# VH-VL binders against Tubulin polymerization-promoting protein homolog (tppp-1): the designs that were tried, part 17

Target 1, 180 residues: Tubulin polymerization-promoting protein homolog (tppp-1), of Caenorhabditis elegans (p91127)
Amino acid sequence: MAAAAGFNWDDADVKKRWDAFTKFGAATATEMTGKNFDKWLKDAGVLDNKAITGTMTGIAFSKVTGPKKKATFDETKKVLAFVAEDRARQSKKPIQDELDAITEKLAKLEAPSVGGAAKANAAGVYSRLTDHTKYTGAHKERFDAEGKGKGKSGRADTTENTGYVGAYKNKDSYDKTHGK
Below, E stands for the ipSAE of ESMFold2; O stands for the ipSAE of OpenDDE; V2 stands for 0.75 times the mean of E and O plus 0.25 times the DockQ between their complexes.

## First folded at step 14 (VH-VL; framework fv_bebtelovimab)

Design r2 (from q1 with light chain Y34W; at its last look DockQ between E and O 0.28; V2 from the best seeds 0.60)
Fold by ESMFold2, look of step 14:
Structure r2 (fold): chain C 180 residues (1-180), chain A 122 residues (1-122), chain B 109 residues (1-109)
Amino acid sequence: as target 1 above (180 residues)
Amino acid sequence: QITLKESGPTLVKPTQTLTLTCTFSGFSLSTEGVGVGWLRQPPGKALEWLALIYWDDDKRYSPSLKSRLTISKDTSKNQVVLKMTNIDPVDTATYYCAHRSTDSYGYYFDYWGQGTLVTVSS
Amino acid sequence: QSALTQPASVSGSPGQSITISCTGTSSDVGGYNWVSWYQQHPGKAPKLMIFEVSNRPSGISNRFSGSKSGNTASLTISGLQAEDEADYYCSSYTSRSLVFGGGTKLTVL
């Protein structure tokens, strides 16, 4: 099961970002709606409707929240783990690698965009430059620490259901279902 | 049918950046599930995993070496490149690139290059 | 420094069976079914013999088999042949990484 996957981020820091998305359009909200969850993933470049789709996120969200239809921070982490698990069925990566790819993208995004299209590498108004301003010294100083030659948003290609469903469904639950 | 070959310098000096190229045939890095990894083996020692790049450009690095490693690919040339910064004599090893098996979710390397010995001068 | 423990050497006569052990922890061998075994002849690249604990890649002889119990994986080679003389390495996924055993030198007497 996806619920066993471990998160590689600082919970306190990410909870601040989670709060911002939870309160998007509802300043007194204390739990995240499916709509704002999808906005978070969309703004971060996770929900690209190719590798990770709104159907996948909706299924994962409903699986965790049931009739409540809103998620606490801890429940939101479970939703992310189930999204990673669902994606892993197609990609044949370990669930942990898929979860880490998601968390890396979410960690670059600080706040909701008001219009949309705020990706991790485009969260500010910065433009892509041929050379990142030549600040010399021992420290890297970039507005986006992942420069134009590094850091990606969205998945490159996703094709459904060719050959990679067999390993996941023929095993017992939890990690054994994934490949143990 | 799948083949891989490592190329790059065989003798490097400390503090230099090592650049190794893996050129392969019999598969494409545009194929879903495919990945190429880099590993090394110091003389007389165990294998050590360094990095993995997936077809979708997702990249994974050995946690102990992550700050020194960069992996990249050129799908049209059937190449994967590994760069390792600040080379030290402890980095003397045979370096291998290897095809990641798509038969399971795990890290399984079913085809390997012949390896290239990189010696770091004292 | 090796995360997985293997015996340094093992030997057997042609036609016999031998078993090589690979002991890890609950966070690798015990926690995942993603153990593999590699054969390496001197001066050559490793060759995948077993993956996912017990599966053989296409073209690998059925003389090679793998198993796991708790934190210990095992490679068994039946009907030993001279060409089996090599170093054998186990590996296991651990979340976010791959770890290897120190290797076992198999001598065919």
Scores: ipSAE 0.620, ipTM 0.830, lowest interface PAE 1.4, mean pLDDT 81
Fold by OpenDDE, look of step 14:
Structure r2 (fold): chain C 180 residues (1-180), chain A 122 residues (1-122), chain B 109 residues (1-109)
Amino acid sequence: as target 1 above (180 residues)
Amino acid sequence: QITLKESGPTLVKPTQTLTLTCTFSGFSLSTEGVGVGWLRQPPGKALEWLALIYWDDDKRYSPSLKSRLTISKDTSKNQVVLKMTNIDPVDTATYYCAHRSTDSYGYYFDYWGQGTLVTVSS
Amino acid sequence: QSALTQPASVSGSPGQSITISCTGTSSDVGGYNWVSWYQQHPGKAPKLMIFEVSNRPSGISNRFSGSKSGNTASLTISGLQAEDEADYYCSSYTSRSLVFGGGTKLTVL
């Protein structure tokens, strides 16, 4: 039985990072998608398409998540362990060494990179995530012009049950064309 | 045939930095799976592992000595260097560099240098 | 780092079998099969004799065998020869470090 590899990181700190990547592109997400997992590993330099490939990570992810295709934090740890194990088969390193290498890289990355500039600067991602000016869609409505949360009023789908599907731009045009 | 040879000062003063060089032949640190480690043995005492460096520049250190150790490699010269800071008489030992076996997934050293005795004295 | 426990010395006559024990914990010897054994003659570098509890490297005599039970690994040398007189060290890789035993001096009588 291969010695169970342990994580040499602070769970609380890593969970923060995990949360950031989990919510990347999905603000309400509580479980990490395979895509975001790969992004996390790629941004951290773990997934390099040489030693660790997208195929390796995909296989590991699928093994843990199955049809759900989403991973909790604990499940994500299991996925990382499988990735380390798979890498170890090739490198002949102890699984623990592979895992440590992975976790060390992950620990250095604080937030997802936005666009081509992998700027390792964690400070920028938080600023972007908190930049209300960049909020699009329903998120934009949850915050006032100053970035302050509107509370319940921002969450109220004021779906004015006007019976008109929101995309119908022509609400007021019906009366004009059927004139007398 | 794999061979390793340690070189460096044989006498070091306390508080100084010890620099040891391992020169090897018969293998390359560009080869996947290859690793070179350092171990030491005080006179009449047991072996102690110090550090390991892999072909991909992954470095591992003894937890107790990590703060004092730096391992590096020059693949083109077939050399591995170990630096140990703040040397003390307790660090007097025969220092070995060794090839990590690629036949397994652990730290097994299948080829060793002859060792170099380093004495720490004021 | 908790050293593995070995007897300080063992002895045997030529042709006999001897066993050297290496005792650790459930976190090292008992937890994993990462036990190795090294032979060291005076003034020489250690030589790998056994790895992963019971595997012999190429060129190592079949007189040397390794086993493990619980938290104790054992090196057995059968058909003891004069050349077997040496110090023997066990080691175990853990999640944190490579640890060694205190060594056992084998005397061939």
Scores: ipSAE 0.784, ipTM 0.899, lowest interface PAE 0.6, mean pLDDT 88
ESMFold2 (binder alone), look of step 14: mean pLDDT 91; pTM 0.934

Design r3 (from q1 with light chain S95Y; at its last look DockQ between E and O 0.20; V2 from the best seeds 0.00; counts 0 for: pae E 2.3 > 2, placed apart)
Fold by ESMFold2, look of step 14:
Structure r3 (fold): chain C 180 residues (1-180), chain A 122 residues (1-122), chain B 109 residues (1-109)
Amino acid sequence: as target 1 above (180 residues)
Amino acid sequence: QITLKESGPTLVKPTQTLTLTCTFSGFSLSTEGVGVGWLRQPPGKALEWLALIYWDDDKRYSPSLKSRLTISKDTSKNQVVLKMTNIDPVDTATYYCAHRSTDSYGYYFDYWGQGTLVTVSS
Amino acid sequence: QSALTQPASVSGSPGQSITISCTGTSSDVGGYNYVSWYQQHPGKAPKLMIFEVSNRPSGISNRFSGSKSGNTASLTISGLQAEDEADYYCSSYTYRSLVFGGGTKLTVL
């Protein structure tokens, strides 16, 4: 579900960054265009043509903005939730984990880069998860989920894989386990 | 054929940093949807989830322990590493790494390592 | 609050059915369909028996079934066998985390 998702960031700090992207190429703009939304996601490494595509962002943006074609900050947050929901259908992560991955990348980016024009998106098909799964989040705790791991997020090493998942064959083993 | 094995120190002193390595075979952390989690079980007590790392290097931590935990992976070595800082006697437990299945949303673990007991003494 | 509530122990005779309960809140068991059950024999790692409330992984006996109603999930074991004697833990997703029950010792009489 795209509604009620919690955002793992400081709204005030991120709104400043959102404003910088909103005004990219239009210093008096007060609402974000789809072009600048895609620029924000591309500059942050979210829109990568692999996990999250311009088709996904375009559909989500149109779903929220309709004929207006511009988004307030609150509407932009709804667009991000729909992008996370659409990505989760493929990754099988919880929607909240996908949203957190997106917001972590966006929160690290301070300002627009001077390169990279936004890609055009021309599809507006509304879609919704219709299963019985329910997701809630009423309180937002202030914390930072940035990791200390190696490498940059969103780029996985390509190696041989087996893809095998299935039946259990529990092997006998003996341990020094206590628990009396 | 999925197997996982934990390795690291069996005895740690308070305030030290615990480093545990999960070495696995029969799957790759390059496969979309795949993840490896860490859990622990104090002697005679319930399981506790600690952290999860996904194939795309996305990382999730137990909220109560997040400030003490760092998870990382080395896909070329089929390894996942967990570091836990400021160890305390309450952290004495058997530590498990486990494969997160790609069959469903949520966190469920279908293959587990044998576990390694870490004792915090002094 | 953070733990799901399970009975400390249950018992049954071979061939009977038993049910283990797992009670949470609307923020975990009641709010998500991501309840799992794990079996743990002494000295062994946990084994996944049920996921998504009622789904059995491949290779798990159909004697094991799961359900939920409101904030309470249930694991039912039919045709009880000696090998079923173990500890059983439920778990549920809850907003960015995973919580476990305290465990239930199943004794086969």
Scores: ipSAE 0.430, ipTM 0.725, lowest interface PAE 2.3, mean pLDDT 80
Fold by OpenDDE, look of step 14:
Structure r3 (fold): chain C 180 residues (1-180), chain A 122 residues (1-122), chain B 109 residues (1-109)
Amino acid sequence: as target 1 above (180 residues)
Amino acid sequence: QITLKESGPTLVKPTQTLTLTCTFSGFSLSTEGVGVGWLRQPPGKALEWLALIYWDDDKRYSPSLKSRLTISKDTSKNQVVLKMTNIDPVDTATYYCAHRSTDSYGYYFDYWGQGTLVTVSS
Amino acid sequence: QSALTQPASVSGSPGQSITISCTGTSSDVGGYNYVSWYQQHPGKAPKLMIFEVSNRPSGISNRFSGSKSGNTASLTISGLQAEDEADYYCSSYTYRSLVFGGGTKLTVL
């Protein structure tokens, strides 16, 4: 049996962070949803819609959680391992290298990014999530020294949400063919 | 055809930093899956892996030497650089850079430079 | 890093088959299928002969074969030729590292 890939982080430390993401938008949650999992990976820069996509993470998540659609911390680790395996098929890296790359990014992220609309219901989680001084990694870049959001300029991959599914190459072509 | 060539000082004093450059052709470090590694071999001794850099700038180091090693790449020049700090006579070896095979998921090196002998002496 | 264990030397006559063993642990040879073998002639760079326990790179003679049982990998060279005289190194990926054996000197008598 191939030795299982190992995690290069402190479980206790990461569990605290995992808890914050698990409770994001759901203060009483004890298991992480697929949505919050993707948020965690996205905020950490793991889910970049290039090397690691939402499809990849969704598939991995479903494999582990099944109809429950929620993951414990240990189950989340299994999901991450599957994501690493899937990525490795393309990169041809050892699974361990892919997993290490993922876990290193995750370990650097202290808290979820709070977009303007998500009021964290839990006072403790909210306070931590709104403290810009505690933000690390990609999330830190979204705010200036005063804690003010940089807007679009702070978001590296601002895919222009033009409302068009990325595969639609014919932006602005509709009016040329149907305009009287 | 893939070729690699090591360059750098052949004589280094103890405590100094060794800088080696690998110049390669026949492949690009912009290609997914591609990696370049450094290995060394003391005279009459076994091979030792030192470091690996991937196309996506992911860097891997020997655990025992990690604190002393820095690997970097210049894709436009087809070069990989290895720096080793606090050099000691025990670091005397032939240093190789090598192309990582993309045929599998492991650290297999299918093309090698000829190596450069680095002697550490006061 | 724990080195893989190889015999210091092996010998054979032309036309014979020889086997070189490489013994590791459940954390390397026994734990992964990432065993490789390198041939090295004096004053030359190593040459990859086997990867993933038993796969041959393009251009490598079918006289070279690899196998693994438990924590021991083996390189077999059939139809031994004079040009096969060289040092042979096994390697295995392990947790965040690559380890090598001590090398085996093959002499063709």
Scores: ipSAE 0.864, ipTM 0.942, lowest interface PAE 0.5, mean pLDDT 89
ESMFold2 (binder alone), look of step 14: mean pLDDT 92; pTM 0.940

Design r4 (from q1 with heavy chain S104E; at its last look DockQ between E and O 0.31; V2 from the best seeds 0.00; counts 0 for: pae E 2.5 > 2)
Fold by ESMFold2, look of step 14:
Structure r4 (fold): chain C 180 residues (1-180), chain A 122 residues (1-122), chain B 109 residues (1-109)
Amino acid sequence: as target 1 above (180 residues)
Amino acid sequence: QITLKESGPTLVKPTQTLTLTCTFSGFSLSTEGVGVGWLRQPPGKALEWLALIYWDDDKRYSPSLKSRLTISKDTSKNQVVLKMTNIDPVDTATYYCAHRSTDEYGYYFDYWGQGTLVTVSS
Amino acid sequence: QSALTQPASVSGSPGQSITISCTGTSSDVGGYNYVSWYQQHPGKAPKLMIFEVSNRPSGISNRFSGSKSGNTASLTISGLQAEDEADYYCSSYTSRSLVFGGGTKLTVL
């Protein structure tokens, strides 16, 4: 087994990134919710709903946090290790290779994206859907466009010279913008 | 039947960039789990792993050589390419490309090319 | 770098058994079950004999077996034959890398 797998990043630097995602939508939060964990992985291109899915991340998060439903930084590292282990069962790569692929992407991402569809400071306006179609009844879609999209995704792309899909943001239906 | 064959220059000068091509048949680098690795063996010495590229374009490099190595693939041509910059006489070796199996975890190479000797002139 | 230690040579008579050791650390041989053994005849490419400590690829004689204990892996060749005379290399996954032993020359007397 892969008992010797370890994290290939600078804990102090990554903890700053983790703190930013932990506090997204809750400025006083000290522990990461599953929703913000999935946002972190989506923004980094890890949660793509192809190789790594929301089901995989949800199972891993629940396994570590149980009824608490939120994670410290150290617990978040355990969640990432479980995600890597689960992915490795499919890919047949060593767990360490999968964990390194994940941590490389997470370490390059500076901060949460704001607004999802507003990553580009666009001139256009996105309107909220006016009917209750099949997309969702449990969360707000990104078409709540009156929030300001003052964020630049792509700062991490300046150093990512691998075949990994760093700009791939995934199609998860989690709402990346929230009215507070 | 899986086969691999290395091609590239056999004599290179110091400071040049070495480009080696692995051409293979009997498998596709689009198949989940599949990878192609590069290894070398200096004359009379042990094997040394250089790099590995997976079907999903994930790339792994020997830590001591990473700054000099680039691996890439062209799935439609059944080719994997290794580039090594700033060649030095210590890089004289037989270079192999090898197939990484999809059957189990770990780094093991079940099919190897015949190897190509690259000599770096002094 | 050769992080794994193998004896430089081993010899045995036809029909006998020999064992080749491969000693690493808790970060490679001891920490993973990803030890492999390769046979290499002069002028030829390596051939995979054992993977994942003890598994034989299809077409490999059952005279070849592998095991490990702690940080040491072993290749055992029973019923030695002249064709077994070759160099043998162990390898192990280690975090972020693959490492090889220095090789063992097997001579069949």
Scores: ipSAE 0.453, ipTM 0.752, lowest interface PAE 2.5, mean pLDDT 81
Fold by OpenDDE, look of step 14:
Structure r4 (fold): chain C 180 residues (1-180), chain A 122 residues (1-122), chain B 109 residues (1-109)
Amino acid sequence: as target 1 above (180 residues)
Amino acid sequence: QITLKESGPTLVKPTQTLTLTCTFSGFSLSTEGVGVGWLRQPPGKALEWLALIYWDDDKRYSPSLKSRLTISKDTSKNQVVLKMTNIDPVDTATYYCAHRSTDEYGYYFDYWGQGTLVTVSS
Amino acid sequence: QSALTQPASVSGSPGQSITISCTGTSSDVGGYNYVSWYQQHPGKAPKLMIFEVSNRPSGISNRFSGSKSGNTASLTISGLQAEDEADYYCSSYTSRSLVFGGGTKLTVL
């Protein structure tokens, strides 16, 4: 059996980046969609519509994810391996060389690019994501004024079981309209 | 016919940077799949692979020498350049550039230059 | 990176067959079918004799053949001729590099 191509990156580091792309447009996502996968590769300059096309990546993605159409981190690695293999058929490079080329590009990209903004240094997106001052809604409640996580106290749905769905602004108005 | 020729200094002092140029004909580094590699052979010793550059500017280096090596290409001139920093007497060898070819996915060199002996001596 | 292991020397008489072994690991010779063999005469550049375990480049004599079993590749030279006297090197792709054997000196007696 031909030795399987290996990933020459730090899994932990790449997983963080993978998570960022996985959650792009879907904050609660734990698995990466095909769309986000393509975005990741495109942003990294891997998907260039020349050497590596959306068709190639789509095929590889489908092979791994099937009807689920979402990939775990490990499944994503498998998809990348298939992309490398497919590219290698054309380039005649060793699969490992193709994979290394892909993984090197991916390792340089820290965060998803937001449409229209120049290749902002991945550092800027992380800074935005970690800027607690920009947190809105429930996320704001999870962090103190210094950006430190409040831990369990920040996750406590202090939903006062008042039985009223939080969006009901008129909690105290019921008694005023029906009191003769 | 594919031909390659190495050129550069034949005598280098320790700590200096060695720059070698490979000039080739009979093929183009614009052709998909094409690569040019550098190898060396100390006198009376075995061959050692140093680096490879592909048509798409993908570069591969020997892991042990990666920090000291830089390979580059000028496609318009049909040239590949290898730079090796912090040269030492142990780097004395015949240096070869070679054409990389493959039927599938391997590394093998089907055409070689004649080689150039580089001596490192203070 | 550990060099592939070759015998230091082999010898044979004209007309005989000889075999040169190249032993690696499951990460190189055993892991891939990317073994190549090079012939080198004194003061000359290496010449590709075999690529991808058993393929001969155009112009190479059919007296040269390559095979592989497990982690060991072999170059066989049949009908040994005086001109075959040279150093022979095996090489193999690895996930990180291209590695060579230590070389085998073939003497034609």
Scores: ipSAE 0.806, ipTM 0.913, lowest interface PAE 0.6, mean pLDDT 89
ESMFold2 (binder alone), look of step 14: mean pLDDT 91; pTM 0.933

Design r5 (from q1 with heavy chain Y105W; at its last look DockQ between E and O 0.19; V2 from the best seeds 0.00; counts 0 for: placed apart)
Fold by ESMFold2, look of step 14:
Structure r5 (fold): chain C 180 residues (1-180), chain A 122 residues (1-122), chain B 109 residues (1-109)
Amino acid sequence: as target 1 above (180 residues)
Amino acid sequence: QITLKESGPTLVKPTQTLTLTCTFSGFSLSTEGVGVGWLRQPPGKALEWLALIYWDDDKRYSPSLKSRLTISKDTSKNQVVLKMTNIDPVDTATYYCAHRSTDSWGYYFDYWGQGTLVTVSS
Amino acid sequence: QSALTQPASVSGSPGQSITISCTGTSSDVGGYNYVSWYQQHPGKAPKLMIFEVSNRPSGISNRFSGSKSGNTASLTISGLQAEDEADYYCSSYTSRSLVFGGGTKLTVL
């Protein structure tokens, strides 16, 4: 697929995992919701609300999906590229390094985890919590902004070097440790 | 005043695992954006990048050498360790560790150790 | 092994300007603005002279300047001095890696 140029994974293998998250709580779904996207990233340890937050993932998701609020597999890859780009502005790593860190974590998961902290509390008996309205106390619900239109830039639009503009504004920020 | 220093064996046999330690001062690997890289330079030849470890423990490896390399850090000791398995005479080189700063998105190494020569017997 | 092409040597007299070229591909020098230049005196570690194509770190003489056009980056040293005699290496980020030129020996005559 066109959006796979910057990804270091096997699309077929990852699409199976993507399908599992797409259908979490909605067995007939064919496109991923923002809520299930965030669940995928949380379960993988990508969305930690420290380095990568639900606000960052929500903005990136909305950039790609606009009013549709659902993403195909290829659109989900674009969302991941935007998340990597946003993270890279803070970390000062190359966008590709941030994207590879994300995709490596996502590739480790086979399927969604069962519910939140409430899934096995009483008497050691596993209780399957499958009603997503019950997640409000332990999980954050995500709300997407409407009217986002088309996504902005990632690695899909004409350039392989997105660190270009950031470097012009950051000159001479590291002079305190240069000594002989 | 950022300083780095490489340590490890000077002579190794083929098939052994090479372990190199970078000990540094004047910066912390807890600082966001900071990293330590390893590079090498065979006698009379070009520099070659090997690996990079970031403050958040993210690790990047030269694609051609990835299967042989392991990089790790010990923040409390100000150390970064590189291991290279299955050493071969072509791995004879001066090995450098180097500081990566937050001044740029690229792999720019602004401070280097003095280097340590590792000779692999033929 | 170098992925970027540099001339093996260049020379100039004190006070002259010289330019060292570094030619790559659209996947490195042409595709990214992550080109850097390192100076290496004999027996010494490399020293960063230029980063992001044209930026000088603090403490680097303004006699050193960098540029690129297409797939070729250039380091220009004006007002050559004896201390400039060294090996010079370019490097460029490429996706998931860093590649170096083969180095250029600068001789100050």
Scores: ipSAE 0.602, ipTM 0.821, lowest interface PAE 1.6, mean pLDDT 81
Fold by OpenDDE, look of step 14:
Structure r5 (fold): chain C 180 residues (1-180), chain A 122 residues (1-122), chain B 109 residues (1-109)
Amino acid sequence: as target 1 above (180 residues)
Amino acid sequence: QITLKESGPTLVKPTQTLTLTCTFSGFSLSTEGVGVGWLRQPPGKALEWLALIYWDDDKRYSPSLKSRLTISKDTSKNQVVLKMTNIDPVDTATYYCAHRSTDSWGYYFDYWGQGTLVTVSS
Amino acid sequence: QSALTQPASVSGSPGQSITISCTGTSSDVGGYNYVSWYQQHPGKAPKLMIFEVSNRPSGISNRFSGSKSGNTASLTISGLQAEDEADYYCSSYTSRSLVFGGGTKLTVL
């Protein structure tokens, strides 16, 4: 039986990191979800959608966790071993070399990255949301032509209580057509 | 046909850095699975593996020499470079670069350069 | 790194069969099927003769065969020829490295 590939890292140190990812979005979690596993690998640069894909990691994760769909730290190690094995089939590297490459990347990552891409997209969304030229309806009235907030004057529904429901634009047109 | 050739200084002084270049043909380090390794053999002694570099720039080193070794590649030139720091007379050896076989998952070297003898002498 | 153990020398007459042993541990020869054998003539680079314990590269004579039992790998050369006189090295991949034997000098009498 070929000796199982070993992990060349400090388990205690990696466990701390694993815990951080396990609890990402779930503060009380004690087992890692498939989603957080993929995040961990992606943040570490292991999951690159080229050499190691989400499909590969998903399959490996499912093999170990089954219906539970969550992994303990030890189970996570098994998943990583399967990912390495799957990659090795294509790369023709020894499984140990693939595993070492994975574990080295993981060991360098201390904490989950707060997705900068969401910041860039958030910046784009914020820029779109703050583009006063695109404001429609009531929001358009709150800002001047230069995009400066009109303050209280822009919020004042000057509903001239003229008793006429605001939608009737045709105030003055009634008298002209019914000539006496 | 796959060919490899080692080049570099044949005489090095102690404490200096040895730089060896492997120039190869017949294969590319852009090809998945491809690797180039360095080995050495002191006169009248056994072979020793030093380092391996893969197409994807993954680098492997002998544990005993890791701190002294740096392997790199230039795919466009079909070259692999090995640097060894703090050279000592015990590092006197014939140095080989070799092609890693893609026929298996292990470290099998199926094509070798002729080797270059490096003598370390003050 | 603990070197694999080989006999220093073996000899045989033309036409005979000889076997060279390579003994390691459960962490190398016994742990993996990544044993290889190299032939080296004087002043020449090593030549890969066997990989993965028993596989022959293209162009290698079927007179060369490899096997493994436990922590010991063996290279057998049948029908010994004068050209077979050389040094032979075994190697094994480990979780940390590639290790070689001390080499065996084969003399054809």
Scores: ipSAE 0.859, ipTM 0.937, lowest interface PAE 0.5, mean pLDDT 89
ESMFold2 (binder alone), look of step 14: mean pLDDT 92; pTM 0.938

